VHH binders against Diaminopimelate decarboxylase (lysA). Designs and how they scored, part 6

Target 1, 379 residues: Diaminopimelate decarboxylase (lysA), of Deinococcus radiodurans (q9rtk2)
Amino acid sequence: MSLSRHALQDAAQRFGTPLYLYDAEELDAALWRVQRAFGDARIFYAMKANPNLNLLRRYAAAGVGFECVSLGELLRAEAAGAGGERMILNGPAKSDAEYAAAARLGATIVVDREEEVVLLPPGSRVLVRVNPAMTVSTHEHLATGTARSKFGLTPEQVPGTLAELRDAGHEVLGLHMHIGSAIEQAEDFTAAFARVTELRAHIGGLSVLNVGGGWSLNADLEGIAYEAHEAARVFGAELWVEPGRYLVASAGWLLTRVVGTKRTGRNFCLVDAGMTEFLRPMLYGASHPLYPMWDALATEVWDVAGPACESGDLIARGVPLPTPQRGHLLLIGEAGAYGASMSSTYLSRPRPAEVLWTGHDWQLLRRRETPQDIWAAEV

## First folded at step 1 (VHH)

Design C9 (framework vhh_5c3l_4)
Fold by ESMFold2-Fast, scan of step 1:
Structure C9 (fold): chain B 379 residues (1-379), chain A 122 residues (1-122)
Amino acid sequence: as target 1 above (379 residues)
Amino acid sequence: QVQLQESGGGLVQPGGSLRLSCAASGFTFSNYAMSWVRQAPGKGLEVVSDIYSGGGSTTYADSVKGRFTISRDNAKNTLYLQMNSLKPEDTAVYYCAREYTFYGSTWPMDYRGPGTQVTVSS
């Protein structure tokens, strides 16, 4: 809220570019919106959106748990101060080391496939992941279900898997589901909740119903929360939710500097960030708001391109911008999620620093890597 | 009730100096970063300089580096711009501006004053 043009220019001068920026007030505001809409639901931050240890410490201090999909993420949650009761281990392809770590920490394990029943450490605390859209092939020679989706069990497999887990001595808390991404309305959950709640007749009550996340920044949180609470009520269950992108995307930006321009049939604005810093536009065709920090009217359209020798290394295509010049600062919005977390050292380019605006000054959350950091592990 | 009022403009010869002042009222001046912005005849707005709320950090446009100095007196709710070695190209209306939060396709000015004319004779 108090983040100004001066604060951004100060950050560029003190920390260099490209630079990830976060606003503490916007992080707090996003969490408050989720808490207000979902009431007594338990919130687990899906840290894959942004696993910065300092952001995790803020969530842990607020009583927020963590959804983890790797050993490294479980260890980040532990380092942030979370107890196992605030940790979930999810994922379709868990390792023995991940099972062992979850058991040591007392984390809740999401069972994604029937084979996992015999792989779980003794007395594991578990949820079973159901995919309400997934069905077994009806073709004669595919009737064994060899053409299944990557995530979760079919509703038909759930009762048997729950029974097998209980018979093996595990603490079965309930079900997990995740229906997708970019979810805007309660109606997007209607068919999935109807399918899952039909299981009540076969499996009885549950302690927990975890409905995941995947909400867009424009989502009707109150409507979604109402339907999610109604689904949990059918089972007599506590509601759990796993927001990721919603909590951090709008609270973060990528600050870039214009390196130069090129006019060769199209207008190119060349910036010091690309696919190695911010993969989303190239990988998903994602569009992000752009904010030029120089005062002029946009009279032409520009392609914003990164430094990689790849034709697809574009941040944006055909966007109106005032004429850029070398040294100008350009901000990329909604970059708090799946930005820094997906960055790479491709082309031996070091990863950017990350800083947090506290309302009065910048706090360094992650130092900029040196080129030597990239090959430090090479023998 | 936010008000910004510039003063100190006028006519000067090339190589001369001027000191602009901006009196701020209607808000907690010490909580906001402040800018000087100018508009030359027939041109768009140019951010000349800005200063952190506590006064410890400043930035300058390349066109004025080494010649202009921004400062503030939080006890008096006043922003200053010391302009030295003035050039004909510095001829513009100079605006005092309170800095806005990050947003929009062009950085918007939250509030600015009515401006003060600076004319550098050729």
Scores: ipSAE 0.000, ipTM 0.277, lowest interface PAE 14.8, mean pLDDT 85

Design D1 (framework vhh_gefurulimab)
Fold by ESMFold2-Fast, scan of step 1:
Structure D1 (fold): chain B 379 residues (1-379), chain A 123 residues (1-123)
Amino acid sequence: as target 1 above (379 residues)
Amino acid sequence: EVQLVESGGGLVKPGGSLRLSCAASGRTFSDYAAAWFRQAPGKEREFVSAISWSGDTTYADSVKGRFTISRDNAKNSLYLQMNSLRAEDTAVYYCAAEYGDLSWYESYDYDYWGQGTLVTVSS
């Protein structure tokens, strides 16, 4: 991270804690890496990773499209300045309102189940999501390309579904697939691509092959891109990709302040951020790098715990830290994805502010909520 | 719902041992986080020890190494084994329970409480 300790302390003083902070240079660098590896592929940002309108406007200005899974996300993409040709509506359980909005916007709809064929608005632009029935070694909540996944049609269902869509008058562009998350190696895609490309004999060429995202921050992007482009070439198709976490995770941090400590069987470092700000450790068992912004003579093993009245409200378990004291700042890394986007007002705790380092100063992207903001809709 | 009934309190000499029991009715302790709190004369109620529904234990620094919390799900009971008792351990001891896991250390986190049992440490 290019941010100095002085800039981080300045942010804490000006905006309070807990605080989400992003680095514009890191956002640009991540996008550049994807563009360099994937060349002429179309990039659709999976906005579920971080839907902040200011981040979306940056991607829209760069020509990046959006993968959306709700009405609200389609409307965010529209507000960010995207045209329908740069919008995808995905999701296994779409509403009539979502279909109507996608049609109005001219978005591409990903058909996830056979039942959707009769639910689509007339003349819809569609991709059919195929589940290649791959086993991916990742947390079960993140695995989407397995034989037991709730996402997509089986390869056997694809030819019939494509024919039904064409017979109904829809513009069938091609196929969509997403095999999981935390994918590091091209090899993880090779078997899935082999299963999907076997369909070429049954369905012919396609206009689009969308291979989704789910890449680890340490992924071999060049290797993955090579295999993805080869699979698209089998169909004569344009390649589409849907990075989410990869684009924003390393460009964002959660800044929290030590509230106090407890030494009762285990050492607890109590901080002002927890499950209501950053759900990933609790939900996914995720480990995040921690950067203490203090020094001490002693280093011990600590559990970093949030303010919620739940024993599982842990940011980290069993991590070495210099002895914390009330008021010390702790920086949680790789928090740009599935952090702020998954925050809640549980316990009537207001959501944190979000700020962007522009290279010279902090730009406010989202103001801190007040407790009154939480119940403003109650009558 | 759970109802808690405590027993085992009494007069004990410094350096002695005593075991408190808390019997639950309605549900087994395996479904509940459970704790012991105490309140000394003229002082606020303080945390002593807790056990999660999964069996993890925690102790206040003042009792660590001297007291042991345990439960027997077959007998639907929670225990506090108190060793090397001191005059400062004199208090009314309360059994507390809450469904699932919670923050261990605040008395307001617990919905079910026993009536208390008096422990007096003196000669």
Scores: ipSAE 0.000, ipTM 0.101, lowest interface PAE 21.3, mean pLDDT 84

Design D10 (framework vhh_podentamig1)
Fold by ESMFold2-Fast, scan of step 1:
Structure D10 (fold): chain B 379 residues (1-379), chain A 119 residues (1-119)
Amino acid sequence: as target 1 above (379 residues)
Amino acid sequence: EVQLVESGGGLVQPGRSLTLSCAASGSIFDYYAYGWYRQAPGKQRELVAAIYSGSTLYADSVKGRFTISRDNAKNSIYLQMNSLRPEDTALYYCTAEYTFGWDSEYDYWGQGTQVTVSS
């Protein structure tokens, strides 16, 4: 981020806290890194990470498609200016309305289960989702357990499902896979790709191999891209990828304000953001970098706690911070993904505004809700 | 507030690799963005690579060859340099910038470590 302390203080004054802020340069840099690593692969932004219409318009303008998992997300992609050839409908439990919208838009539908074959609109463009980890997870050498994913078909089900889809008159483009989250190593993808490419002997060539996303922010993109292109080449296929978190996480921050401190066996820094603004630490045990906006030597560790009446409403535990005081600003990093998109109105707390640093000034992307907005739909 | 000490420089043949290390002390490691700059004889200092939070930036001349990383447990920053070229010959500086500091530029610089790429 090229942001100064003055720019952040200006944002807090103009838009209030808690506040989501994004850096246009960092958004562009993250996309550029993906484009350089993956070359001619087709990129579909997984908008579940951050579906703000203004961010979607930036991606659409750059020729980036969208991976959608709901009717609302398909409509957001349409509103952002995407055509159906740049839309993917994914998800394990699609509704009839979602199938109908995908057909109207000409979106590619990812088939997760054999039962979907009879639910698809006539002449649908489809990918079949295969879970290579289900095969690998039966091996004794894997770490903890053989947990089955609710996503995708087993490799053994794929040839039969492809045949049924073709017999039903659908346009079968190829396969989809997504092996997980926070993936750093090319080797994790290599093993999954090896298992999927064994299907070549049973299913022949494909038009598309979609390898999903799930890359950590420090992932070896060049190594992953190399292995992905190798796998696509086995099928003679065009490569598709679905980055979400990677594109937006490091380009976004949550700005919060210290409301007070408390010392009861532990040191608590109480802030105006918590589980209703930023669910990730509570839901996933996620750790995020913290940047105090006041300059002093850190001599103690603090738990950073939100305003909800929940013992788990903690942003961070045992982190070194300069002594906080009411009114101090604290910046939470890597908050561009699964932050604003997962926010709630629990406790009738309004959702934060979202702003973009253009390099010169703040652009409002989403207005702060009022408390009255929360109950506006109550009759 | 922050002291930076570089190591790992030296003479290396073209096509080989070097890893530069930077040890940070004097303040909390996580409060700073870190980078590597270089200065060849008669040239301006230029940014080679930077790391802030989860985001990395690389100069066009080193993309795909160099990798910047950090180790919070060791309070250290690294620059892995692969496929070195004679053009990479320079004095390499580790830098720390307090990302949202008062004056927008709390630039701390190490003393530099020489990298020479020649046959």
Scores: ipSAE 0.000, ipTM 0.162, lowest interface PAE 17.7, mean pLDDT 84

Design D2 (framework vhh_7pa5_2)
Fold by ESMFold2-Fast, scan of step 1:
Structure D2 (fold): chain B 379 residues (1-379), chain A 122 residues (1-122)
Amino acid sequence: as target 1 above (379 residues)
Amino acid sequence: QVQLVESGGGMVQPGGSLRLSCAASGFTFDDYAMSWVRRAPGKGPEWVSTISWSGGSTSYADSVKGRFTISRDNAKNTLYLQMNSLKPEDTALYYCAKDFGYEYSSGAFDYWGQGTQVTVSS
């Protein structure tokens, strides 16, 4: 069921703005699309996209595991009811506490660098992360660029690292890979899978091939799933996948209220949400669909700006909107991923509430913080 | 600083053709989806076409589908719009717009150029 404008106005009145909204039907639909496309593959939700404990409980109840990149995320997965066989610890710079927690929980640890072999607790369950893009020239690499240079081993390092892990007594399950973000076409994965499957001649079969996630909301899931299953078949492996954004982005929105307008050389629509609530536009240059919940005779180009005293605090630049006025509600779409999870208390601004539309009413998932919550740990 | 500079507009008779160009600078051009948007006199902005970061996917408004072709040259940081079978209704100021990137395309744009005028005489 789609959210009605009445339900959105009700949420704003009951919970205030800025406010994160989720739709249970859209969450279930996204998971169902992944389950249908990938069949018997194990799904691990990349909780960095949205770690809200109530969303995690929904995934745990559906048999979905969790990909975690911190101690806090491992503890969230545990609190959501996941067992260790449903947990993965990833990340390029793990702490001793994270290794210890993974061992206690029985989580699978993704080895990102050779130096980790000596840091692993005895008898750890492991995958080795390979970056297939490192085999191509910089002008032709398939990864997103420098951010990807922090992750994984080269294919040439993989056979030696697997041997070292086995010699040290660890349970080596197989390989992990994650090639980037916003991948729409099966062809982008096919090239990466081809590079990884070339390792078959050097390393033999695997128990697991984990191909990560990084799918855009428009991705050809059926095509990607077909190629992923074929790659796993080359190794005789069980397929694992790590969707994050795909599962939650389209199921969430940020509801903000117009505070005022300003017309200088540009038209500014000033709203009560900014970089402290929704960092994506400033950090990644991300553009999100905007749904004005008002009408006007004139439509002009507006910059949507947040309340922070920084020139980069823009939700959108140069977007057509009907003329806004103070008090109008603006809905920011595709905000279920990397929105609330990246929010901050910068400027001592409390984090927004999060609510879920169940199909007939709003369920509170996170109460709005007070300013006093921000400094509660200060003595 | 992001800059988008449109060119190639002009006057043409119905049935004619024009090729618009947009020179982009101040960002990594091949990381972002790009769009063309137009504004006719007395009307609001109308989305015309979008092309993905790689050029692998394109989309068009129903009013221009089959007549206009969007393309890009990532080596030259340039976006193009080939306009064929032009109609008086195509008369508008045409803007090059930077979409957020390859992740979504939603009709929201984080930067617009200054525009290039296209006039189709009736």
Scores: ipSAE 0.000, ipTM 0.128, lowest interface PAE 18.5, mean pLDDT 84

Design D3 (framework vhh_5c3l_4)
Fold by ESMFold2-Fast, scan of step 1:
Structure D3 (fold): chain B 379 residues (1-379), chain A 121 residues (1-121)
Amino acid sequence: as target 1 above (379 residues)
Amino acid sequence: QVQLQESGGGLVQPGGSLRLSCAASGFTFSDYYMSWVRQAPGKGLEVVSDISSSGDTITYADSVKGRFTISRDNAKNTLYLQMNSLKPEDTAVYYCATEWGYDLYSGFDYRGPGTQVTVSS
């Protein structure tokens, strides 16, 4: 980020800490990289990464669609100005209300299991989710198991499911797949695409092949796009992609303030953000860049700990930092995805504000909650 | 992912010298601050020195000032620590590390596996 220390200090003064910061230039740059690599592919933002209405409005204005996994997310997409042609309803455990909303909005529904064929509203637009990692073998134990993915149908189930959907009067657009997270290179897709394209002999052409997302920030987008386009070409299909983390992670930061220090066998830097603001380090063991906003040589390593009364409420372990003092600002990087979206009001701690750097000033995207906001629904 | 591999440690008598090296790969070495950190038996980690990407800004912990010299060769992706006038108190595992703070989410590790320095008669 091109943000100055002055701009960051100004944000802390105006909006308080902890505070989520986004950079409009970085958001635009990430989208441009995806558009450049994937060309004519249709992009659907996986809003689970960051569902802030103001970010969704930016994507809707750019012609980007939305991948949704709940009623609330479908309604956020609608509120952001998206039409149904720009909406996908995904998820392994959809409710009747979610099916009804998808039908009302004209969203494309991703069918995750055969049982869904009879649950779909009449005339639904559908994709069938295939799990290319599932192999059908000649042995019963390999075709059945507790290690099966929560998501998608086996390749062998796909032709029958497509036929059942067409016989039931649904508009079958094609296939959906999503092979994982933190994918860096085209080779990670090669076996999955080969398995899916083998279905061409059994199912013929498709209107759409949706290859999902799950790309790391270091991903070879051009290589991945090349392989994805080749797979779509086998079916004569339009390519769809669902980036989430890739679009927003590097465009966001969490700004926190040092509240104190403690030295008891280890050095602790105590900050005003923790598991309630930023769950990723505790939940996933995730590491994030840290940028101290105070000057001095780092002569010791510190554990950066949050305010929750949980021994695991650590942002970082054993990191070199200049000696912290109460009031110093610390910036946490790559926090634009699965940060604010996974925050909680545990311990009755209000959720932080969210602000966007426009290139010349701060725009408020979400006001800081008050403690009273937390119990406002209690009657 | 950042890969860092230290070498050059060993046993040396008080007053002796050692030169540590750190071979770096997996990132653009010339763009990053580099540091040497150490951990003595039963003690916490201590940062002994850091050097800017260009080599223009160098700092040292008070415990090693005047005795240790940090340097880098950006053409070889290598960080060095020249240790002179070694004391028993310098006995530690020495690690090289990239940048200040926590690792990048995509797989930068904070430090290499370390190299043991023992100062004893």
Scores: ipSAE 0.000, ipTM 0.135, lowest interface PAE 16.6, mean pLDDT 84

Design D4 (framework vhh_8emy_2)
Fold by ESMFold2-Fast, scan of step 1:
Structure D4 (fold): chain B 379 residues (1-379), chain A 122 residues (1-122)
Amino acid sequence: as target 1 above (379 residues)
Amino acid sequence: QVQLQESGGGLVQPGSSLRLSCAASGFTFSSYEMHWVRQAPGKGPEWVSSISSSGSTINYATSVKGRFSISRDNPSKTLYLQMNSLRPEDSAVYYCAKDYEFGWTDYPLDYRGQGTQVTVSS
């Protein structure tokens, strides 16, 4: 971490808490690692991880495109300065307005189901999403009462769908795939790439193979890039990739302040951030590194609890911390992805500010909302 | 390919102890948060416990807190669940799981093995 304790304390004083913090050096380093590993591949940032307009402007300036899954995300990409060739519209349940916006912008539309062929605006630029029937980190089963993945076409559906799209006059660029999340090793992709490259015999060459993202923060990017480039080579295709979490997770933190403590059978460290600021621990059981900004030996375990009147509003459970006191600062790590983007105004709590460490000072990326901002749309 | 192989289950009397193990391969075990999840007949999956990649952050479901202890051995790529003071309601198939990075599913954790059956019967 390039951020000093003094810089973090300065941020809390100037912008208040809870507060999302980003490090420009860490953002640039993550992008550089992807560019270095993937070489001539085209990078599309999956903005669902963090759609802050100022982060999007940084990526647009670096020549990075955007993967979007809604009208709002397409408009954010446009506002960030991206042209349509740098936009992808994905998603299993697109609206007519989303198709229209994608067409107006010249975005590439990822076809997720056969029914979409008749819903596309004339002359759309398209990729067809194939599910190679492989997952690395997502459970899938067909027991009664469960469902299959809602994403993509089967390999058997792909040749027919490509033919229908071409016959309808659309510009068919190629295939899209996404095999899972938290992927570390090139071998995790091997079977999926083999399954997809078998289609070469049935569909011929492609202009684009988009292999998505889903890489762990410790992923072997060079190994993954090698396998992805080999798969693209089979089709004679340009390689596209869609990193999201990898680009922003480690470059962001949530800074919270201890409000108080409670000792009722368990030790509770009560903080000013909770499920409304940072939903991941409650929603997914996710664990995040914690950095107490006060010095003492950690002699007891604490549950870090937010302000919501929900038993599950816990940032962390049973963690060793130095004894907290009201006013102490606690930093939550790996919060740059799926943190601010999933925040809510539940309990009429305003969304926190977001700031960027430039290397020498803090830049405001998003002002803190007021309570009045929350009900401004109520007429 | 990611592989998770659970073991250590069995039939025990109420009040007994069991230690479950999960052997991991095909990924960098030391870099991932790990979980124990259980599923009893006729019920949905229930999250039991989690442990961060370093072992510094540990969480438990309220139903098992004070009775179960999760641990990991990164050099041997093994996850453990020490289960004490077992009750009939702890009877379930126990799965170890790698954290689901992001996605809304009926359960957000990834299963790889067949699980290990724990039966607590009087």
Scores: ipSAE 0.000, ipTM 0.146, lowest interface PAE 20.7, mean pLDDT 84

Design D5 (framework vhh_podentamig1)
Fold by ESMFold2-Fast, scan of step 1:
Structure D5 (fold): chain B 379 residues (1-379), chain A 119 residues (1-119)
Amino acid sequence: as target 1 above (379 residues)
Amino acid sequence: EVQLVESGGGLVQPGRSLTLSCAASGFTFSDYPYGWYRQAPGKQRELVAAIDSGSTLYADSVKGRFTISRDNAKNSIYLQMNSLRPEDTALYYCAADYWTGEYPDYDYWGQGTQVTVSS
């Protein structure tokens, strides 16, 4: 890793554990890979993956826009310095306050259902979200492009909805699609693009085709980019993409400390991070690479368990680890996306600090909360 | 000049084995963790296996089939690859200081050695 063991130990000493770590060079490298593969496409970071204001400022400085799904996310994008042309408001259940904020900011609104046509502020800039109605090989909570998804309109509804939006006086830019997240099969994107391009016969050209994101960390970006550009070319459209996980997941880690061990039928490595810091293993059955920061070969399998009084509070099950001891550091990989952003204060446990490695030193991105921060709004 | 030089690649039939070697020079070998990475055409580089003093890590796709080892006296890292599959076809790279992110960013990389698994 570009991060040395010494740098990781220094971070634990200075900022405590559990601790979210990010690497600036890997954030830049991930963005460069997307820019290299997608060329002229306009990139909108899906901030739901990690909305830390300091990460958003880095993307804004690089000319990257933001895909937002709430009022709070629109306000984060504004605070990061983004203009409305660099903001997208998405989501199936938008509030009046969200429509009003999008209009004030000049954001592009993604229309997810026909009923939204009458809810839009006058003269809104819009994309229509189409569901290509395909099956994808990913977890049910992550699949959004299936026939049973709550997201988007069917292809059959699209021509009529576009006409209604234009008749209502809105600036119709084009289409949006997103087939899921953490998708391993590159062929799923090719099939979805083929389905969407069939609409060309009915709707003509577009100004924008937004193909979303949902790329797995092992996806063939060049292949996906080629197909996405071909799809946009069919409409004569500018290509927009919404990477989230891909940009930040591999650039972040969760550093935790072993608090103890026990052997009660199974071997448990008890750590100071759990479901309140890192919900992904429990919620999605996600597997994350684990990097013990102590010397020895793995000779036994361990369940890595968090501090919550919940039987499901496990980071990993049955993983080979060198024998852990109290005080040992364990690094959880691919934790830059949907880690800190999904953390909670359940059990009145304060949220961890977040720090960025600049190549020579650590910079604080978010201070560790105190317990008192958790109940500060209780009057 | 710091150098990492891979060797041992080649054409091999499915189900067979290959051993890759990485020779390091120009720095203190024992001070670094090492990793093996691979990249197929049109794909991003992925971590295959990593080794630090006493500890190893493997990608799920190769766990149980590949073994990484080091010999500090010879300044060398090895990757023993068993039960090779066509999907293992890639250019294999040795790197000093393994990366926990998806795209490793090292100061020291080898030039790579080609492994082709085909009938």
Scores: ipSAE 0.000, ipTM 0.118, lowest interface PAE 20.5, mean pLDDT 84

